# VH-VL binders against q96il0, part 193

Target 1, 167 residues: q96il0
Amino acid sequence: APERGAERRDTAPSGVSRFCPPRKSCHDWIGPPDKYSNLRPVHFYIPENESPLEQKLRKLRQETQEWNQQFWANQNLTFSKEKEEFIHSRLKTKGLGLRTESGQKATLNAEEMADFYKEFLSKNFQKHMYYNRDWYKRNFAITFFMGKVALERIWNKLKQKQKKRSN

## First folded at step 7 (VH-VL)

Design N7 (framework fv_ebrasodebart)
Fold by ESMFold2-Fast, scan of step 7:
Parts: structure tokens; C-alpha cells; sequence
Structure N7 (fold): chain C 167 residues (1-167), chain A 119 residues (1-119), chain B 108 residues (1-108)
């Protein structure tokens, strides 16, 4: 098996899923949230006579889902680890232990955590900007192809209607 | 396995153009950017630019603006870098790299393509 | 040409800790990345996003990034670690990626 980019970021490429669609499904199905990305996977229905255009749309949607899950799994992992490192660093600077008297993880108050969120957003600004741009481009492409598929289906129905009229 | 395979070495005269290819395999090509980085003999790494395999959007280093063009062919999972108006100081090993973090994280690299520009 | 400054060379004895620094204005407000390059070979990513290690890179590699300085640390340095090391970040004013000048690590 080829090494996935997700492995480079110390995360699984996919979460645990108990998704099980009905045997004779004629439409797309949505599963439970992925453990790592917290996104719901979509199982795409494949028609018996899928057109080349319909296949292109399905592949675009599948590739976009993979890209989106990879991005958020990595982002969530990065956020969690950096948050923990920030808290540990600040507690050490204050001369405080990593655990409270009750044995629970020591935390920082909201004002102190504001510093972390500001730093995290600043460090990830470029990444988030390009992600958002790509997300919009991908959704526009999907919408465009959905429109093309809809027009193809309308045209095919019109052609079939003409055949039924012995034209 | 994930791999990037580049085209072979080129020898060009000053003023010529060179087009280096980078064929990707083992991953979904359109989900990653490809960055190009060059290295003159005995010198350090120099970033040239990146291209989105999905959108075809590019970002080029300022000093190469007007001379470099990056493209992709999604049907063959191949990235291309064309450098025009070659000078002797363009002699370098040219690398393509899979860009995991929008220009910042190069997790897989091609083997490199030596481009020699000489009279 | 890079806005990132690295020492040209660092020498350590086998088994000792090597530290390679990378200095740039407000570098700690950005992510730093590190690459290892052996003669005749392509660069290999050894550290990403300041402190994170890719799969396959030994645990003896670690890194930090704070203030104006990012540091790559190799504990228990081995002969196989002898290579050129490059730091990298993005420049917020231009949006371009920039590499440090590189550091030759010698293990003698």
C-alpha cells in the first residue's frame, strides 16, 4: 500500500465507521462523523448506465471529499497538539504543575487562551486562506457539473420523448 | 507507493527554453499542489513557485516572473515547469515536490533534473 | 537570498547533540520546516510545522520555533546524519516560500 499524506501528520487517513446503507439504494447516503476529521462521509450511488459526465461529477465529489477530510483531520490534530503544548508551556512559565490538585489536566482561563487562538490563527492564516479559496473553487466546479448533468438528463428525456413519437 | 518521476537531464544554450516534467503516482494528483525548487551546483535551495493540480492556479517567485510557466496535465498526473530565456546562472538541478501545506511543506520530492546552460 | 540565516557549518562528535539554528524576523509567528539533503540526493522533509516529525524520521530529531529563531536538534548524532540541513518558512509580505542558506552538519 502507498504511503498516505495523512500518515505524515500522525493521523489515520480515515476514521472508524459503522455506516451500512440499504441493499437496494438508489441515492447517496451520509454516514456518521469521521473520528479524525469530524466530517460525515458520503457514499455515492453509481447508476448502471452512468454517463461519462456523471462519472466526472462523481469522481470530482469523491476527490473533494478525500481532500476535505485530509485537510480537517490534519487541522484538528495540529490544533489539539499545539493547544496542549501552549498550555504546558504557559503552566511551566508560571511554575505550575501539569495537573490540578484533583489530578485533572490543568487548564488556562479564557483570557490566556485568547493568546493561543490569536497565535494559531496567525500561523495558519495562509493555509486557511488557500483552503477557503480551493473550497469555493471545488464547490463551484461541483455546482457547474451538477448543472451540466441536469441539462444532459433533461436533453436525454426530450430525445426519448421524440423517439416515442416515432420522430 | 507515492513517487514523483522527473524527465532527464537537458543541455541548453543561452536564450533557449527548457520544459521539465514531473509525473506523479500513488496519490490523488488533483488534491495536492506541486512546488518547484532549484539548486545551482554547490548552492542552496531556491523556491520557484507552485501550481494547484486542481485549479491550475500558480504563484511564481518574483525574480522568475515573465520567464517561468507551470502547468499540469491531470489525465497523466504530470506537472510541467518551463523556463524561458535561459542564462548561464540558470544552471541547476530542478526539483518538483508534492506540496502538502500550500507552498510550505514538501513531503515527497522528485529525483531532480539537471539543466546545464552553456555556450 | 533568503531572509533566513543559518550557520554555514556545525560539527559534533558521534553521540553528541547537534543544534542547527535558523534566524528570521518574527520567525516564531510562522511555521518553520526542516529538510535534510545528502550529496547527490533529493531533500527529505525531517520536521514540519515547527515541532512535528514525519513518519520514518527518528525520535532523536526534534525542533522548536520561538521569537526570531527556529532550532533543529539532533540528539545522539550518528554518522548517517551528516548532511546539509535547510530551514524554510513563508514570507508574509510577498506570499513566497523562502529557504535558509543551509548548514553543513559534520560528524567527526
Amino acid sequence: as target 1 above (167 residues)
Amino acid sequence: QIQLVQSGAEVKKPGASVKVSCKASGYTFTNYYISWVRQAPGQGLEWMGWISAFSGDTNYAQKLQGRVTMTTDTSTSTAYMELRSLRSDDTAVYYCARDLDYGSEFDYWGQGTLVTVSS
Amino acid sequence: QAVLTQPPSVSVSPGQTASITCSGDNLGSKYAYWYQQKPGQSPVLVMYQDTRRPSGIPERFSASNSGNTATLTISGTQAMDEADYYCQTWDDSTGYEVFGGGTKLTVL
Scores: ipSAE 0.598, ipTM 0.806, lowest interface PAE 1.7, mean pLDDT 85

Design N8 (framework fv_ebrasodebart)
Fold by ESMFold2-Fast, scan of step 7:
Formats: C-alpha cells, structure tokens, sequence
Structure N8 (fold): chain C 167 residues (1-167), chain A 119 residues (1-119), chain B 108 residues (1-108)
C-alpha cells in the first residue's frame, strides 16, 4: 500500500499482501497500476544494515514516487472532471439532455471536442513543462546517488579484501 | 497535520535587511514549492516569488529582483525569505504558502509575519 | 504583464447569492483560484482549478471561468462568509503568480 497521507482522494490498500510478497522474501516489489494515477507503485524493502547513502537513495526514490503519483492522480482527475463539465455545458447550450432516448450517456462529436482538448492542453502547458523539467532533475539525482551507492559497495568489498590479506 | 509556522514580528529601519523563516511539517517538504506573498496594511495580496524545496530553483517577482533571496534548509524543512534595502513601503504582513506541485496555487498558508519599516 | 480586475466591494443580504468577478485577458485559457481572507487571518483556499472545491469548503461555494472572466458564486450567503476574496492565476510568459485586487464581501 502506498504511504500517502490520509487524504480523501488517497487509495487505501494496494494489494492483498501487507508484507513481503509470498514468492519473494522482503525485497523491493512492483505492484499493479494505481487506479487514479495509472502508475505502478514500488514497495521498498529496508535492510537492517542500510548505509546513510543507501537510505538517501531510497528516500529520494520514495519521495519521487509520491510526487509522481500525486501529479498523475490529480492530472487524470482534472481531465475527467473538466471533460464531463464541458460536455454537460455544451449539451445544455444545445438544449439537449445528458442521456439519449436509449438511456446512454450523450456525447459530443470530434469537432465539438476539439475546443475542449485545445483548452485543456493550453491550460496545462506550463504544468507539463515544469513536470518534465523536474522529472529529469529527479531522475538525474537518482542516477547520481545510484552511482554513489555502487561505488560505496565496491569500496567496501575492496576494504574487506584488504582486511583478509592483512590477517 | 500540515502546518507552516513563521518567525515572529520584526521592526526594521530603512536600509536594513529582514529574514523571515517558515517551518513546514506534516508533509514531504521536498515535493512542494514554497511561495512568499506579502500584504501591506489595508492592501491586497502581492506575490513575491517561489522556491522549489527539491532543486532550490527560484523565481522572483520583477519588482523585487536584486533585493530578495529565497532559500530552504531541507534538514529542518524550513524556507527563508530575505528582503534587503528595506523601504517604508515594504511594511507588510509576509506569508509563506505551500505551492501544490505545478498547479501554482496555495493550499496551506503560514500565520504571517508583520515586518514594520520605520525610521 | 497579466492584470486581474475585481470589483472592490459586493454587498448581499443573508441568504442571497453573492457573485464576485475576476477579469483578465484570456483568463479562461488559464486556471483561476480563489482565496478567502477574514480580518487578522491568513488567506484560505476556497476554490482551485476554476471549479474545484477543497475538502471542508461548503457546497454553497461554486465557481466558473470562461473567456475573460472567472466568477466565484456563494449561494445562500451567511454572515460567516463576510471576508475579502482574491482571485489568482499565473502569467504564462514569466511563471509569475498574479492576484486580483480583492473584493470585500459585506453581508448586511
């Protein structure tokens, strides 16, 4: 289950297992796509002997996941709500009901929806530009710390070999 | 519980500098922006700038460029706003506010810090 | 630079519908946000992304944004709604946030 705060829009559980998956023993694992964000959550395993550097990397990855989940959940909800409001408004302007004679949801044709898509993209243009910029910055930071962790592990193995040879 | 708690009121002379703090709690500090908004007595809200708690990137209002500096300390989840070369017309209540990621609106506000500039 | 214009004051009787406008060039192509500020208090977000109401804000608050005008509507206005209301958006070219001049809502 993601560790998002107790928000009204937050999803409660993310699966049947509350611990390490049955087939895997206390390792990182990837869940199914979140209903609202459509992103797969990663549940991070915390080793007993996690170094401060490994902790920084894990926290950075967890924070980035939270940021990504919040962005896309909000974006998807905003799109759905605004699309519905646009359709309702346009149908009202035409003097049409929200349902067809057959009881199906009334819809607009492609020409009529073009105005909505144009407006939505325009309203969200700056948001998407900042998202892309920050997404690259976050991935750069994650890559940088992954490299530092890798070097730490190599150095520790080298130090262990030196200790063995000193004995 | 999400909170932004600001430092106390300040009285400064013209030409001095003031540095207001804003301590955040109850959320992942680095996932949000902090904006600073001021309000002169009896006047409306004036946006001063924002800072990303993740990257330290800033964007300052045109009229304040060269006089304002915004910083963060991620170890204490605290944002700072320093305004230099104070004038009497800088007398205002200064607010910090949390920016919801990329939506450029302010969902939580600090209690405000009154800065009085007088000779 | 973007400028948002609000009427300086709006007066309504209790139970009446209050309408507060916010005008700006092509404002409907951007998201508008609304804040309520009571004397001696910090602003409170009452409406975001044109029409969305935060948790805890009464259902009598609604809003729209179309063309050059965003509107905050308070139906069945109560004495507790008396406050200053500010609209807000951003300037696309600068990334600067922009506030309207504010509207004092009086419930008499």
Amino acid sequence: as target 1 above (167 residues)
Amino acid sequence: QIQLVQSGAEVKKPGASVKVSCKASGYTFTNYYISWVRQAPGQGLEWMGWISAFSGDTNYAQKLQGRVTMTTDTSTSTAYMELRSLRSDDTAVYYCARGVSYDEHFDYWGQGTLVTVSS
Amino acid sequence: QAVLTQPPSVSVSPGQTASITCSGDNLGSKYAYWYQQKPGQSPVLVMYQDTRRPSGIPERFSASNSGNTATLTISGTQAMDEADYYCQTWDDSTGYEVFGGGTKLTVL
Scores: ipSAE 0.518, ipTM 0.780, lowest interface PAE 2.0, mean pLDDT 85

Design N9 (framework fv_ebrasodebart)
Fold by ESMFold2-Fast, scan of step 7:
Structure N9 (fold): chain C 167 residues (1-167), chain A 119 residues (1-119), chain B 108 residues (1-108)
Amino acid sequence: as target 1 above (167 residues)
Amino acid sequence: QIQLVQSGAEVKKPGASVKVSCKASGYTFTNYYISWVRQAPGQGLEWMGWISAFSGDTNYAQKLQGRVTMTTDTSTSTAYMELRSLRSDDTAVYYCARDAPYGEYFDYWGQGTLVTVSS
Amino acid sequence: QAVLTQPPSVSVSPGQTASITCSGDNLGSKYAYWYQQKPGQSPVLVMYQDTRRPSGIPERFSASNSGNTATLTISGTQAMDEADYYCQTWDDSTGYEVFGGGTKLTVL
């Protein structure tokens, strides 16, 4: 076979996270949903000749993705744990077991669960407002830099056309 | 490792201004808010305001409105708090703290900066 | 305008359970947070979002928040727990962070 010694290099420990795109990808790649945030990560292609402006846009998009992933992972974890604690507490207060005669998890009725949802939304009101505010600002910034990159590319194409001019 | 490292102690005259720095490391600076909290000798914690490291938006406590300015320098991951027209009752230890997430609580604190205002 | 009221001091014997309260109008509809501060040191987050414990905080720390009162509970209290404890929440009307006046825990 063509590749002697490749086996040893291929078995080297990797610090790279799972859900990474193939190393040979020449475009952005969308991964499977994250287990905690339930959001699909985007892995950005880095051109060999990336401009400083293109790099700034890419980093802004990567940082925004990280922020968004952190928010939803925390939100989903908090919701799940508080829901479980609420149900457990209510069943214990009523003197009911955690499981039914059939072995299924005991649940609360819709009226009782409405109390939980109301409390959860109330407690998370400020967090959700700041999230939405920051979400809009981050998307505005991304759109702004996308526009700058587009203008840079148009300018470069026009300059290239000028260079090809002959007398 | 997440750290917030503040500038050193300051001694100021009444009417002067002080600018305290807070250098963050170990996390994506622009994804968090930074709050400033002060504590006068023998007193409790007093919230001063917060700043978004992403947008630069600020929210200042009513008592300090017009005297305080909070800024950030994203290139150095540093937050700043400037307090003007200093009075003797501004003598306190000033803390920066990371707001986790979205301005609700403080998960990491700087070591504190003592600002003494005396005539 | 949220105001958080804490007892100025609480005393407990080593190994006993300490209870520190924090009262505010309709506090149970908001998240409460708790900080520990030892002399000459920065505050340390010991409880967040009512009942959550940060990494590194002993299992003997627990908390609750219901109605108008949030409570920090320290089981099997040790001499090292002697400190000032502050509760904190968010005020919807002003957008301000609000701290309680602090409680000095003495372990004898």
Scores: ipSAE 0.466, ipTM 0.772, lowest interface PAE 2.6, mean pLDDT 85

Design R1a (framework fv_ebrasodebart)
Fold by ESMFold2-Fast, scan of step 7:
Structure R1a (fold): chain C 167 residues (1-167), chain A 120 residues (1-120), chain B 108 residues (1-108)
Amino acid sequence: as target 1 above (167 residues)
Amino acid sequence: QIQLVQSGAEVKKPGASVKVSCKASGYDFTDYYISWVRQAPGQGLEWMGWISAYSGYTNYAQKLQGRVTMTTDTSTSTAYMELRSLRSDDTAVYYCARSIPYRQGDFDYWGQGTLVTVSS
Amino acid sequence: QAVLTQPPSVSVSPGQTASITCSGDALGNKYAYWYQQKPGQSPVLVMYDDTERPSGIPERFSASNSGNTATLTISGTQAMDEADYYCQAWKSSTGYVVFGGGTKLTVL
C-alpha cells in the first residue's frame, strides 16, 4: 500500500478490555483514563501471601474505585447530554438551525456557554456535596483498615526478626 | 428499632406501571443506601438496583435499565421504586433493603416485601 | 444467568456440620455475603465481608472466601437452621450486585 492513515493509539481495544500493568510489578499500577469517567484505574498488587485483612483492604479499595468511576461516568454523560440539550434549545429559541452552512454542529459563543456551565454547577452543587460526603466516609474506612494492615505487618516483621535471630 | 416498612400488594395489567414505597425508621436515613431486590415465585433473589439516600446516586441492573426508577424523599425517610411497562414475568415479591455506602452488598435490614402480580 | 454457582440442596443430620459453597470469578476480588431465608419471610443477613458475623447471629455460623469459592459453614446444625441460603457478591466490571442461585438446607 502506497500510504497509511494517521496512527491512532487505543489503550483499550476489542470490547471489554482491562488495563494491563507491567508483568513484574511489586507495587500498585495506574492505568490509562477510563473512556467514560476520565479517571485512571489502579491495579492493586496482590502479595503471594496476602492475609485476610490485606484482602479486605484491597477489596474495599477496589470497590471504592469502582463506585467513584461509576459516579463520574454518569456525571460526565449527564453533562454531555444537558450541554447538547442546552445548545439545541438556545439555537431553536433564536430561530437558528442545528447545523452551520458548512455542515458542522452549530454552537453558542463563549459567553452563552459560560451561562450553561454556571447553571450546571449550581444545579449539581448539592449532588457533588453529597458525593464528597460518601467519598469521605469511604476514605475514612480505607484509612482505618490501612492502620490495621500496618499493625499486622509490623507484628509479622517482629515475628520474622525473632526467628532469624534464633537461627 | 430499625425497620423498613413497604407498601401493600398490587395487581397490575401488562403494560402498566407500579410504584412501591419503603419507609425507613430507627436510623439516619441519609447514612445508608437502599437496594431493591425481587423474587419471582419459587425462584431466587434478583438485584434491581440501589440508591444513595444522601446523594441520590443510583445504579440499576442492566436488564431493568430504562424501565426502573428509584427515588427517595428525605423529609419522610421513604424510598420508592417504580417499574414501568410491566410484563407477566415481573410478577414477584419486591424487597427493599438497607446497605452501607462502602459495602453495597451488606443488606443488613430488609422490608417485609411487596407482592406485585402482573396478569391479563 | 447467575454468576455465582451454589449447589441446589445440602442435607445434614442434627448436630453435624453443614457446608454450602458459592463459586464465581467475582469472589476472587470481592467480598462475599450470605443470607438465610425461611418460607414466607424476608432474607436475613447471616455473614458479611467474607468472614464477619452480624450481631445476633449464632457463633455456629462461620464463613470463608478463598480463590473463587466462598463457603458458609454451620457447626452443630439445628432444625431451626433449615432454610434457603443465598450467597452474594459485588460484580467488579458493572457495579452490579449478584446473588447465587440459592441452596436449600435440609436438616433430617
Scores: ipSAE 0.014, ipTM 0.598, lowest interface PAE 7.4, mean pLDDT 81

Design R1b (framework fv_ebrasodebart)
Fold by ESMFold2-Fast, scan of step 7:
Structure R1b (fold): chain C 167 residues (1-167), chain A 120 residues (1-120), chain B 108 residues (1-108)
Amino acid sequence: as target 1 above (167 residues)
Amino acid sequence: QIQLVQSGAEVKKPGASVKVSCKASGYDFTDYYISWVRQAPGQGLEWMGWISAYSGYTNYAQKLQGRVTMTTDTSTSTAYMELRSLRSDDTAVYYCARDTPYKSGDFDYWGQGTLVTVSS
Amino acid sequence: QAVLTQPPSVSVSPGQTASITCSGDALGNKYAYWYQQKPGQSPVLVMYDDTERPSGIPERFSASNSGNTATLTISGTQAMDEADYYCQAWKSSTGYVVFGGGTKLTVL
């Protein structure tokens, strides 16, 4: 259908918000909540002396944030759309229009909406399980690189102390 | 051994649809994403989108949004890419490639490619 | 359109070092990848994660990524290295994948 085709063309917003950290900053900054995902983006500080290993960790963290933001933006949009479709479908089944005779939007009671919530949770159960698995794998990779960066920093401190002793 | 084996060449008329398959073997299919990349004759590589074999989550290139659908069948370890409303400029070799889920993508194994020719 | 810029062609004599560059803003924040494609064949991953070489790829292949420019370096270039080379960057589970326009390496 044309309506379904038009809806299928709708894409989730891409990228992070245009929040700019203060010019004089030595730390990561937290932006305002994204309109669609309702998650706050983190803007990462890039040190002038960033090592290649630190750069790899930062890139991985940024990619994980973007993935997380878009997953929740898509889920929130899907929830809103399916809720509206469910309400319209149930009103149509009852022979009721989308508006009452007074011109107000027709609504479903809590018992009727319980059917939607059950169906939505059931339908999205597998998707959320797989989201959790992917989230786990990404955080494992981040933790691994954090460990490597920590070891690099320890080794650099030991090198500095050794240089001080020999000089 | 790890292999991705694609369906055979197709000849289609403008306005038709094509569905290319990619059968994976030699690894746990659900541990990786599958990306689709096409290459028009004499041209470079163009990314079309990817699908998670585990979750079914997809991400499509903006230029193809609304015309492409990617699916998987975990019981047969097969990924599918369907392109609708074919145009003559969709003539290309279509590749599937294995992609990692937890890091920036590296396409470490590729299918042999499927030539799709769109002509009257 | 690709957001990564590569030279269309690079020529080198056998035994010399070939350098293929790839430039774009994405490379400052994302990993670079390199693919080799010979006529009538599928692309082959030759470098990943900016500097890493897959098992089975000769040691003469190396790569770097500094600022907004990634470089693929082939030392002691052989006739068998003649191919098209593509860089790739920007991928997350929700992000876009972009390829460079490709570089034809000629060994003569």
Scores: ipSAE 0.000, ipTM 0.522, lowest interface PAE 15.8, mean pLDDT 81

Design R1c (framework fv_ebrasodebart)
Fold by ESMFold2-Fast, scan of step 7:
Order: sequence, then C-alpha cells, then structure tokens
Structure R1c (fold): chain C 167 residues (1-167), chain A 120 residues (1-120), chain B 108 residues (1-108)
Amino acid sequence: as target 1 above (167 residues)
Amino acid sequence: QIQLVQSGAEVKKPGASVKVSCKASGYDFTDYYISWVRQAPGQGLEWMGWISAYSGYTNYAQKLQGRVTMTTDTSTSTAYMELRSLRSDDTAVYYCARGTPYDKSAFDIWGQGTLVTVSS
Amino acid sequence: QAVLTQPPSVSVSPGQTASITCSGDALGNKYAYWYQQKPGQSPVLVMYDDTERPSGIPERFSASNSGNTATLTISGTQAMDEADYYCQAWKSSTGYVVFGGGTKLTVL
C-alpha cells in the first residue's frame, strides 16, 4: 500500500541520486538506517513561515541527530575493529588460520567471545556514561524549545483571534 | 541550477592568511554540508574539513587543526575557509564541495576551485 | 593514519574494460566513493555508497567494495574517459575523510 514518507531517491542537477522524502511532504520524513550507526536519519520539514524560534528548534534537533549518528558510527566501528583484532589474536595463539578451508572467515564461539565483550564494556563504561549524560541534556534542551515553540504558536493564534474581533 | 562559485585566485607571502569564499545557489543552503578539499600542483586530493550549514558544526583534518577555520553566512548562502600561517607547501587549488544530509561524505557538487599561491 | 592505495596508472585500449583498485583498512567498514577529474577541471562524483551510480553517469561505470579493496570498473572504455580517478572513504573513528592517491587512466 502507498505510504507517506516512502523511501525514494531524488535526482540532483549534478546527476546524483539521493534518498529524499516526497517533495510535497508537510511533515518530517524518516530515512533508511545509516550503514554504520544503524540509526534512521530524520529529514525535517521546513515550513514556509518558519519563525526564528522554530528554526532554532529544528537546527538543535538536526545537530543532536548528527551528534548521535557520529557517536554510534564510531562505537560500531571501534567494536568491529577491536573484535577482529581479538579474534585474530586468539586464533594466532591457538595456532589456527584466519580462514576456513572453504575460504570463510574463522570465528570464536560465544564462550570465547565473552572475554572480549566484558573487556569492551568495561573499557567503554565511562564513555557510555558521558554519552548518556549528553543524550539526556540534549533531549531536555529539545523538549524545552518544543515547549517554547508550542507556547509561541498558541500565543500568536490567541493574538490573531483577539485582533480579528477588534476589527 | 545548483552551483558553487568560488572567489578568485590569491597570491600570498609565507606567514600570511587567506580566506576563500564559496557562494551556493539553486538549493536550500542550510540543508547541506560544505567540505573543503585542496590539490597541490600535480598531486592528489586532500580533505581539509567540513561544516554543517544548518548547525555550524565543524570537523577539521587533524594536520590543519589550529590553522583552519570554516564558517558560513546563511544570509548570502556563502561558505568561507580561512587558512593561517601559510607555507609554500600550502600552494594548491582549493575546492568547496557539497555534502548531502543523507551522506555527508558524498560530494555531489563542486566549486570551480581557487588557486592559492604561496611564494616569497 | 588511514591510507588508500591506488595504482598510479592504468592503460586500456578503446572498447576494453578498465579496472581501478583502491585498498585500505578504511574500506573494510566504510562506503567507497569515486571521482573523475580531467585536467583543469573540478572532480565529478561517478560512484557512491560502494555500488551506486549517480543519474547522468553512463551505465558502463560500475563499482564494488569487498574486504579492504574497492574496485571501479569501466566497460567499453571510451577516449572521453581519460582522466584521473580518485577513491574516497570516511574513517568514522577520527571523523576524517581520506582520498586515494589517484590513478591516471590512459585510453590508447
């Protein structure tokens, strides 16, 4: 069935195709998961009459998304790299090759990988704590500005109704 | 339609600073990233950094941190790259390039380039 | 520091298939991009996200990325394809973009 916000590629004048929301969309659009962060990017709808406060909120949300995607892309890459190094080191210690006879990558079982997971989590504990702190700070700021935008919109509508009745 | 137009060639003495401009047109400037890439004569491409036109967030190449500053002026849809303490090995063509919000590393539109020559 | 290695030059006869490789640790977990640059001109994006071709780029251009090696393939190479080709990757652990050294494609 047809759905608003369906994934599609938009053609740029340079001939480059990119995933974009439908051109006539009047709401935010969610894209496909990023290759590295595995998070879905949000394309924010920009109203024609965007106020300075609305613009500040949108840019704060976009900046927070960039920060979040960068953090998880880096975490996932670091995890993948350190996992490969751990597996390589353990296979070398056991006198095993990196590939099976069929050419597939050799792996360790879950019990053997438990040491890696424990080390990775312990090593990154402080980093994840700082991430959580910053994540909550950013969401608090976004919520605060969302409240300000909502109040501004309500106030402006009330002022407009009052002025109409005065005329 | 969509294009990036850069300022003209510059000749500078060692120790001086240069500021290159990149004017965007044909699209909503604040929805995209601008990267700066340079190319020394007869050599390859070297990434210098990027800036988000909507947040002002910057990320600079490590070897240029402390010498480079990237800014934007949304009222004129213009990006700027200032490089300080110029050396002879900074002689290069400097390009601005657009990165998309979906893939910041895909440079789909490029400026024409600005030749900066550093000589005594 | 992330380094992407390309052959300095590749030669091919008109109508033959050209293959340009790009190798480095950054490619194992990151998207590869390819640019074409002719003398005195700005680079042009010819391939992105490992395998994707921008609209307007001829179908004879294709690309792949497996292991730590990305490959740009030009089938039925034409004289107009003579250019320098650069690969690109992003190293997210440092937030830096890295380019390969470039390959000069000669069609003769």
Scores: ipSAE 0.005, ipTM 0.490, lowest interface PAE 13.4, mean pLDDT 80

Design R1d (framework fv_ebrasodebart)
Fold by ESMFold2-Fast, scan of step 7:
Structure R1d (fold): chain C 167 residues (1-167), chain A 120 residues (1-120), chain B 108 residues (1-108)
Amino acid sequence: as target 1 above (167 residues)
Amino acid sequence: QIQLVQSGAEVKKPGASVKVSCKASGYDFTDYYISWVRQAPGQGLEWMGWISAYSGYTNYAQKLQGRVTMTTDTSTSTAYMELRSLRSDDTAVYYCARGELFDKSAFDIWGQGTLVTVSS
Amino acid sequence: QAVLTQPPSVSVSPGQTASITCSGDALGNKYAYWYQQKPGQSPVLVMYDDTERPSGIPERFSASNSGNTATLTISGTQAMDEADYYCQAWKSSTGYVVFGGGTKLTVL
């Protein structure tokens, strides 16, 4: 049992064990949210007899996931960096230190932070619009290939059924 | 006819910047990604990054982050690659190449290349 | 350093079959692509999506991708096929492109 338990568990390269999808899973597995993007990764199941069309669909879905992960990781990093710079700039403009008298990090009030959020949203409006358009194009492509895979599976079932009746 | 036509050869001093252009024709520019690939004399192909002509979304090679900027002008169907803080080891032929927007596809059309020489 | 490993050179006689391999972890989850480059010229796409051949590329070019090894095969190799060949894949998780180190094909 100990040997079978150790054999069935995956370990990170650093030697820290973490949960992974079951080795003989027949379904896609959804992981925890990524630290940087806040998006949940999907670990796609690979059938033993994957058709070229099924492989193309899976690779397209994986590539779309990587694109989403990178976009939101970069966006969240940019937001955090610009927020910090905004806070420091406003505190300096007011003649205030970066720390309170108690040694805690100084903060801005809600009205001042609202100015930052409004500017950030306005500045990044076009970037988010392009993201949405790319997302629609990618979803259209994925839906199209999902349809092709569905038709392929129907055709294969019909061929199998017809072969049984002709033999 | 589908073509990518690049700007001419450049000679730059160390520390300077270079901006290479890549003009597309014969297809809908916004349906494709443009990748930039360089090749030092006698060496292999090195990917620098890609940009979506549709969204302007970019992805850069890690070693070039902070030095490279890729942009597009959809009104002229032109992609640009700017490399800053040039060093002698940046001497290379720089290529643009297109890939399909919806997935990370093959680079089916390539520009003719732009030789950038960095010397003092 | 290099994620995709190719032999630096392959030599064949005219009319023989040339085989160029490309190995790396990226190939198991991503499509392989192949480019031909002749001296002083831009790369030309010769194979895409593991096994597909672009219009205009001769039928003697074929390719496969099995596990972590992609193979470009040129049947009945001609003098005009003498060139550098590069494999390419998309790297997982980062969206980066990786190229193999290139293989010089000599036809003698």
Scores: ipSAE 0.000, ipTM 0.515, lowest interface PAE 13.4, mean pLDDT 80

Design R1e (framework fv_ebrasodebart)
Fold by ESMFold2-Fast, scan of step 7:
Structure R1e (fold): chain C 167 residues (1-167), chain A 120 residues (1-120), chain B 108 residues (1-108)
Amino acid sequence: as target 1 above (167 residues)
Amino acid sequence: QIQLVQSGAEVKKPGASVKVSCKASGYDFTDYYISWVRQAPGQGLEWMGWISAYSGYTNYAQKLQGRVTMTTDTSTSTAYMELRSLRSDDTAVYYCARGELYKQSAFDIWGQGTLVTVSS
Amino acid sequence: QAVLTQPPSVSVSPGQTASITCSGDALGNKYAYWYQQKPGQSPVLVMYDDTERPSGIPERFSASNSGNTATLTISGTQAMDEADYYCQAWKSSTGYVVFGGGTKLTVL
C-alpha cells in the first residue's frame, strides 16, 4: 500500500542529509554514511603551511579511511551477495519460485536464515580477526604520528618561533 | 532480463552538446554504479567516468573534467551522460556499463552503444 | 599515470593456444579484467578478478596475474574467438579505471 513508506536506503532516519561543505572550509568535514560501507567519509583540511610530519599524519589518516571504507564496502557487498545466493538455493531446493504471488521477492523465515548467519560469521571470523589486527596497527601508527606532530608543535613554540604581527 | 538500453545515434556540430541516456531494467538500479566508456572509430576503449545510482556521486576522467556531466533519475532507472563543447575527436560510440565500484568489479552488463558523430 | 600495455595483434592456428599479455604497474596490486569485443558489438566480460570466469564463458578461457603482467589464455582456439581483447584494472581506491590498448586476435 502507498504511504506505508518504502524502505529508505539513504540517511533519513539518522537525520543526516546529503550535503556539500562550503568552499574555503578551515576544518575537516564529515559526510553522510556511505551506502555500502555504512561509514561516514571524512574530508581532511590541508593547511597552507603543513609540515612534512603533518602531511605524513594526514596521509596516514586518509589512507586508513580509504582502507576502512573499502573493507566494509566489500564485506557488506559479500554478505548481501551470499545472502541472496543462499536464499535462491534454499528456494530452489524447496521447489519454490523466486517471486511470490504478489510479485515480491520470495524470502526465508528467521529460523531458516539463522543457518546462513551462523555459517557466514564462522566463515568470515578469521577475515574479521585480521581486519581488527590491521585496524589496531593503523590506529597505533596514527597515534604515534599524532604524538610526533604534537611534540613538533610544542618544540616550535618553545623556540619562540616568530609571532605573526599586525602591519 | 538484466538490460541497459541506450538512446539512438546523434549527429552534432562542433561546439554543441549531446546527452545520451541509458535505461536500466531487471535489477535494483540503486545497488550499482553506471560507468561510461567511449570508443572512437577503429580505436580502443576509453573510460569517461562513473556515477553512483544511489548517491549521485561522480568520478570523471581527468581529460574530460569540465566538459562532462553524469546524472541519474532513479524514478525511471535511467542514467545520463552529457558532453559539452563537442569537437570532431569526440566522434565515438558511447557505452554505459554496470559495475560494483567497491568490489572493484568488472563491467558485467553493457548497453548496446550510441554513435555520436561530430561534423560540420 | 598507469598505463596497460597489450600487443596490438596475436595470430594462432585453429586448435592452438593463444596468449595475450597485459602489463602495467596497476596489476601488481589490482585485479585484472578481460573483455572480448567483436565488430559492431558491445564488449563482453570474459574474465574477472585475475583468474575467474563468468557463467557462460567457455572453460577454454583462463587467465593469470603475476607481478605486473596479466595473461589471458585461450586453449583450443576456435574461429569464433576472433575478436579484440581488452584488459582493464582499477588504478586507485577512488575508482579510476584503466583499459589496455587492445589486442586483435586472428585465427588463421
Scores: ipSAE 0.006, ipTM 0.460, lowest interface PAE 12.6, mean pLDDT 79

